# Designs tried in a protein design chat: VH-VL binders against q8rxn5r50to198. Part 17

Target 1, 149 residues: q8rxn5r50to198
Amino acid sequence: GKIFFISQTGTAKALAQRLHELCASNDIAFDIVDPHSYEPEDLPKETLVLFIASTWDGGKPPKNGEFLVNWLGESAEDFRVGSLLLSDCKFAVFGVGSRAYGESYNAVAKELSSRMIGLGGLEMIPVGEGDVDDGELDRAFQDWCDGVI
Short names: E, the ipSAE of ESMFold2; O, the ipSAE of OpenDDE; V2, 0.75 times the mean of E and O plus 0.25 times the DockQ between their complexes.

## First folded at step 21 (VH-VL; framework fv_burosumab)

Design W2 (at its last look DockQ between E and O 0.73; V2 from the best seeds 0.59)
Fold by ESMFold2, look of step 21:
Structure W2 (fold): chain C 149 residues (1-149), chain A 123 residues (1-123), chain B 106 residues (1-106)
Amino acid sequence: as target 1 above (149 residues)
Amino acid sequence: QVQLVQSGAEVKKPGASVKVSCKASGYTFTNHYMHWVRQAPGQGLEWMGIINPSGGNTNNAQKFQGRVTMTRDTSTSTVYMELSSLRSEDTAVYYCARGPYRGWLPEYYFDYWGQGTMVTVSS
Amino acid sequence: AIQLTQSPSSLSASVGDRVTITCRASQGISSDLVWYQQKPGKAPKLLIYDASSLESGVPSRFSGSGSGTDFTLTISSLQPEDFATYYCQQFNSYPTFGPGTKVDIK
C-alpha cells in the first residue's frame, strides 16, 4: 500500500507519519510517499492508496502534490483509460483544512476523492474532514484512521 | 503464444439473451484489457466495449448501453459478454480481441482475436 | 463518431499485380489507423498499425501510408494467399471500421 502526504506547512506530513506508524503497529505495511518524487504512471499498479492532503490558499494543492492532482484530472478524462484505470484500487482520503476558507474547506481532499472515483477506484470510507482551527483535528484523524484499519 | 478461444455457436429467439465466453492463454490475463467486436454476415466490424480484467471495470459502446454486460473470471482467465433483448439485427459473429499498449496507455486496435462465435437470432 | 470509407469496395487482380486500397476518414485522425486482413470464416488479422508500421510476421509486400484523412494499403506483388477482405480501423477515438475491400484473385 502507499500513504501519500500533500502538505504545505507539514501538518499533513506529520499525520501521514502517524498513520504509517499506527499501521506498522498493527502489522499493516505501507510506504509513506512524497508525491513530488512519485511517478503518477505507476498509480495503476497500486491496489491500496491512502491520502493525507492539506488545502493551500485559494483551494489549491500544496506544490508537492500539484502534479499528481493535475495528472489524475487529465487521466479521468482520457477515453482510453478513465474509469478503467484504477479498476483494482481501494483508497481513502483525509483532508487537513480550515473552515475559515469557506467553500475551499478541504477542497483538495474532496477533489482527490472525486478524481479517484472517476478513475474507477473504490472509496473505502467517506473523506475525512479535519479543521486545523478547532480543537478536534486529532480526534477527527483518529476516527478516520480507525475506519481505515 | 497468445490464444483467445471462444464458446460455440448459438441460436436464439428474439428477446432472449446470449452469453459468449473467451478464454485467454499465453499471457498474464490481468495485464491486458479485452474488447468485444461483432460482424453481421457479409458486413463490417463494430466495436461493442471493453473490460479491464484486473478489477472488472467496463466501458460499453453507447449503442449497447443497457444491453451488454461484460464480466471475467480471473481463476480461469475467461471474459464473458452477455447481450440481452436480442433482435434479428444482432445476428453476427462476436469476437473477443486484445490490443497493445503505448507505454502505460492501452491502444484501441487489436493484435489478437478470438476465433469468433456465431450468434443467430431467428424466430 | 469518426466514419471511414474504403475504395474500391471490390477488385480482382492477378498474381504478381500491385494492389492499392484507400481509406478515408471523416475527420483528421493523425496516423491512428490500422489495416486488417480477413479471410472467409476467420478472424481479422492485423497487418499495419500507426498507418505505416508493419506488424511482426506480416510479409514485406504489405505496406501502408498516409496521415490525417487519407490512407493507403499497398500489396506490391499479390500472392494467391492474399485473396481476402481488407478493413481499415481508426483508433483516434472509440474504434470505427471501414466497410472493407474484397480482393479476389483472377
Scores: ipSAE 0.628, ipTM 0.844, lowest interface PAE 1.1, mean pLDDT 91
Fold by OpenDDE, look of step 21:
Structure W2 (fold): chain C 149 residues (1-149), chain A 123 residues (1-123), chain B 106 residues (1-106)
Amino acid sequence: as target 1 above (149 residues)
Amino acid sequence: QVQLVQSGAEVKKPGASVKVSCKASGYTFTNHYMHWVRQAPGQGLEWMGIINPSGGNTNNAQKFQGRVTMTRDTSTSTVYMELSSLRSEDTAVYYCARGPYRGWLPEYYFDYWGQGTMVTVSS
Amino acid sequence: AIQLTQSPSSLSASVGDRVTITCRASQGISSDLVWYQQKPGKAPKLLIYDASSLESGVPSRFSGSGSGTDFTLTISSLQPEDFATYYCQQFNSYPTFGPGTKVDIK
């Protein structure tokens, strides 16, 4: 499987690393992947994908995830692709955001989930949502991890 | 050599369902998308839908949404198309047709065709 | 949906004749067009893909040209086995077919 981190300040990246270690301790092998260095066209080859995604200003994805998120959106709207692409891909998304941004709270995570589903992916569990401001981020993430592992 | 062999002719009453099979051979079955196209007697060709290599998802023409179901059995290299709520205007020859692909993208044209299955809907 | 038209709807020709069939799209489809041959009681057979690429095993007397909205299928020297109906089909969006051109023996 793949663990993608979409991270601006490093929080999502750190959580992805934590998840990776947790998986390793359970003899589950994942690759941690920076989406910036990943060819999105390889995504259909993945059977298990976990996203740790922060939401940046204006509800936009961090720079390292911008291309992948845009690619997913464009692919979902392409008549050739649609729901045909990721039928063999199970996925889950955890969002890192702040409720202070109102409707933009975890917008990237929600978008990722929506587009993955639109491409035929199977969501393992609902989007996990972490708020960096409420002091419960670690707990929220642990609960989400317990659901995917 | 690529071969697509379809099931035999069907005669159905209005309101009934029909399920046509298409057995593939001569290539890696799990690599290619499969399409269904029909042709009413003396008429042109009409695309019905596509099923991906894994069989996990389909994309149907709007005209047939809710009425057509495509499935795939990798163990027998067979694709199925079921059309429900049959009407007289569904009388046609139904073809399975293999779709080429480019990378992971399907091409929506058809390089190999089954021999066709005549479905007659009459009261 | 993209509409395709063909001209002529039918024609009569003799063996050895040069035959030209036109396909026109209601909007630009780049080179996303294919040509099929269909004989009575048989399934269509792919002849040309990407507007001008000859499918493997298809005789070289068949050729395709065009881009955008206007496309042409040419049979340089009609053979007895070429009497059939020819269809263009676009795959720039959800597939649609031309109405067909029937090539009959004169």
Scores: ipSAE 0.462, ipTM 0.814, lowest interface PAE 1.1, mean pLDDT 95
ESMFold2 (binder alone), look of step 21: mean pLDDT 93; pTM 0.950

## First folded at step 23 (VH-VL; framework fv_burosumab)

Design Z3 (at its last look DockQ between E and O 0.86; V2 from the best seeds 0.67)
Fold by OpenDDE, look of step 23:
Structure Z3 (fold): chain C 149 residues (1-149), chain A 123 residues (1-123), chain B 106 residues (1-106)
Amino acid sequence: as target 1 above (149 residues)
Amino acid sequence: QVQLVQSGAEVKKPGASVKVSCKASGYTFTNHYMHWVRQAPGQGLEWMGIINPRGGNTNNAQKFQGRVTMTRDTSTSTVYMELSSLRSEDTAVYYCARGPYRGWIPEYYFDYWGQGTMVTVSS
Amino acid sequence: AIQLTQSPSSLSASVGDRVTITCRASQGISSDLVWYQQKPGKAPKLLIYDASSLESGVPSRFSGSGSGTDFTLTISSLQPEDFATYYCQQFNSYPTFGPGTKVDIK
């Protein structure tokens, strides 16, 4: 499996590392991956994908995830591809955001989930939502991890 | 050489279902998308849908949504098309047809065809 | 859906004749057009892809041209085995076929 982190300030990356360690402690092997260095065309080969994604200004993805998110969007909207792209790819998404941004709260995480579903992925559990401002981020993440692992 | 060999002719009553098979050989089965196309007697060709190389996901023509099911068995290199709630206008020759691809993107034309399976729906 | 028309619907020709079949799309489809040959009781056979590319193994007497909305299949010198029905098909959107052009022996 792959753990992708889409991170601007490092919070999402840190959570991804935490998840990676948690998986390892349970004898579950994952590769932690920076989307910036990942070839999106390899995505159809994946059977298990976990996203930890922060939402940046204007509801846009951080720089390291911009290409992947755009690629997913374009692929999902392509009549040739759509739900044909993925096959038996289980995935889950955890969002890192702030409710202070209103409609943009965890927009990237929601977008990732929507696109992955559109591409034929199987969502394991609903999108986890973490708010960096409410003091409950760690708890929210742990609950999400418990649902994934 | 690429070969697509389909199952034999079927005769069904209205309301029944039919399942046609297409066995592929001569190429890497799990690389190519597979399409289904039908042709009513004396009529033109009509695209029904597509199934991805690994199976599990399909995209069907609007006309057949909810009524057609495509599946793959990689162990036998066989693709299946099941059409339910048959009606007289479903009488046609049904073809499996291999789709070319670029990278991971399918192209919606057909470079190799099965020999066709005649399905007759009559009361 | 993109509609395709063909002209003529049928024609009679002799061996050695130059045969031209036209396909027209209801909207622009770039070069996303293919041509098939179908003989009675047989499956279609791919002749031309991307409007003008000859499929492997297809005789050079077959050629395709056009882009946008108007396309042409040409058989430079009709052979006995070329009497068949020819279909154009677009793949710029979900596939649709032309109604076919039957080439009969004169």
Scores: ipSAE 0.718, ipTM 0.886, lowest interface PAE 0.7, mean pLDDT 96
Fold by ESMFold2, look of step 23:
Structure Z3 (fold): chain C 149 residues (1-149), chain A 123 residues (1-123), chain B 106 residues (1-106)
Amino acid sequence: as target 1 above (149 residues)
Amino acid sequence: QVQLVQSGAEVKKPGASVKVSCKASGYTFTNHYMHWVRQAPGQGLEWMGIINPRGGNTNNAQKFQGRVTMTRDTSTSTVYMELSSLRSEDTAVYYCARGPYRGWIPEYYFDYWGQGTMVTVSS
Amino acid sequence: AIQLTQSPSSLSASVGDRVTITCRASQGISSDLVWYQQKPGKAPKLLIYDASSLESGVPSRFSGSGSGTDFTLTISSLQPEDFATYYCQQFNSYPTFGPGTKVDIK
């Protein structure tokens, strides 16, 4: 399996490390992946993918995930691909955002989920929605992790 | 040697369903997309849809959306096409056909074909 | 949908003749065109892909040319085994096929 973090300030990366440690303690092996160093054309080979993704001002992905997010969007518009691309891939997404940004709240995580589903991935559980400003981020993350495991 | 062997001819009444099989050999079954193409007697060819045998996801031509179901069994290297609510206009030879791909993106032309399965829809 | 037309719809020719078949697309398709040969009672056989690339095992008397909207299949010296129907097909979008050109013995 792969755990991708899409992180601006390191919060999503830290959560990815926590998830990795939790999985390891349950004898579930994952690689933690910075999408900046990942070739998106390898994604169709993956059978299990977990995303922890933050959203920045204007609903934009952090720089380290920008290429992967754009690649997913472009693939979704390619008539040859459709739901065929990620046909054997299960996934889950946890978002790190802030309700202070209204409609942009966890926009990147929601877009990732939408694109993965449209490309044929099987969503394991609903998008986890973390809020850095309400004091409940760690509990929301733990609940999501419990659902994934 | 690549070979696609299809099930035998079928005669059906309007409103029925038909399920045609296509057994693949001579290559790694999950490495190639499979298509279905039909040809009415004395007529041209018509693409019906594509299946990714890895995982089993499909994309069907708009004309057949809701009437065609494609499945596969990786243990027998076999794809299936089921066409429901048959009409007389569905009388045709049905072909499975293998398509190439570049990277993980299918190319929509057909380098190997099954022998064809005649489906006749008549009262 | 991209419509393909073929010209002529049929022709009669003798062994040794040079045969030319045209395929036209309703919009530009770059070089995303293939040619098939189909004999009675048989599945189509791929001859040419990417407008001009010869499929493995296909005799060199077959050639393809063109790009955009106008494409040609040529048989330089017709052989007895070449009497068949020839179809073009585009793959620039969801596949559509030309109506076919029947090549008969004179």
Scores: ipSAE 0.504, ipTM 0.795, lowest interface PAE 1.8, mean pLDDT 91
ESMFold2 (binder alone), look of step 23: mean pLDDT 93; pTM 0.948

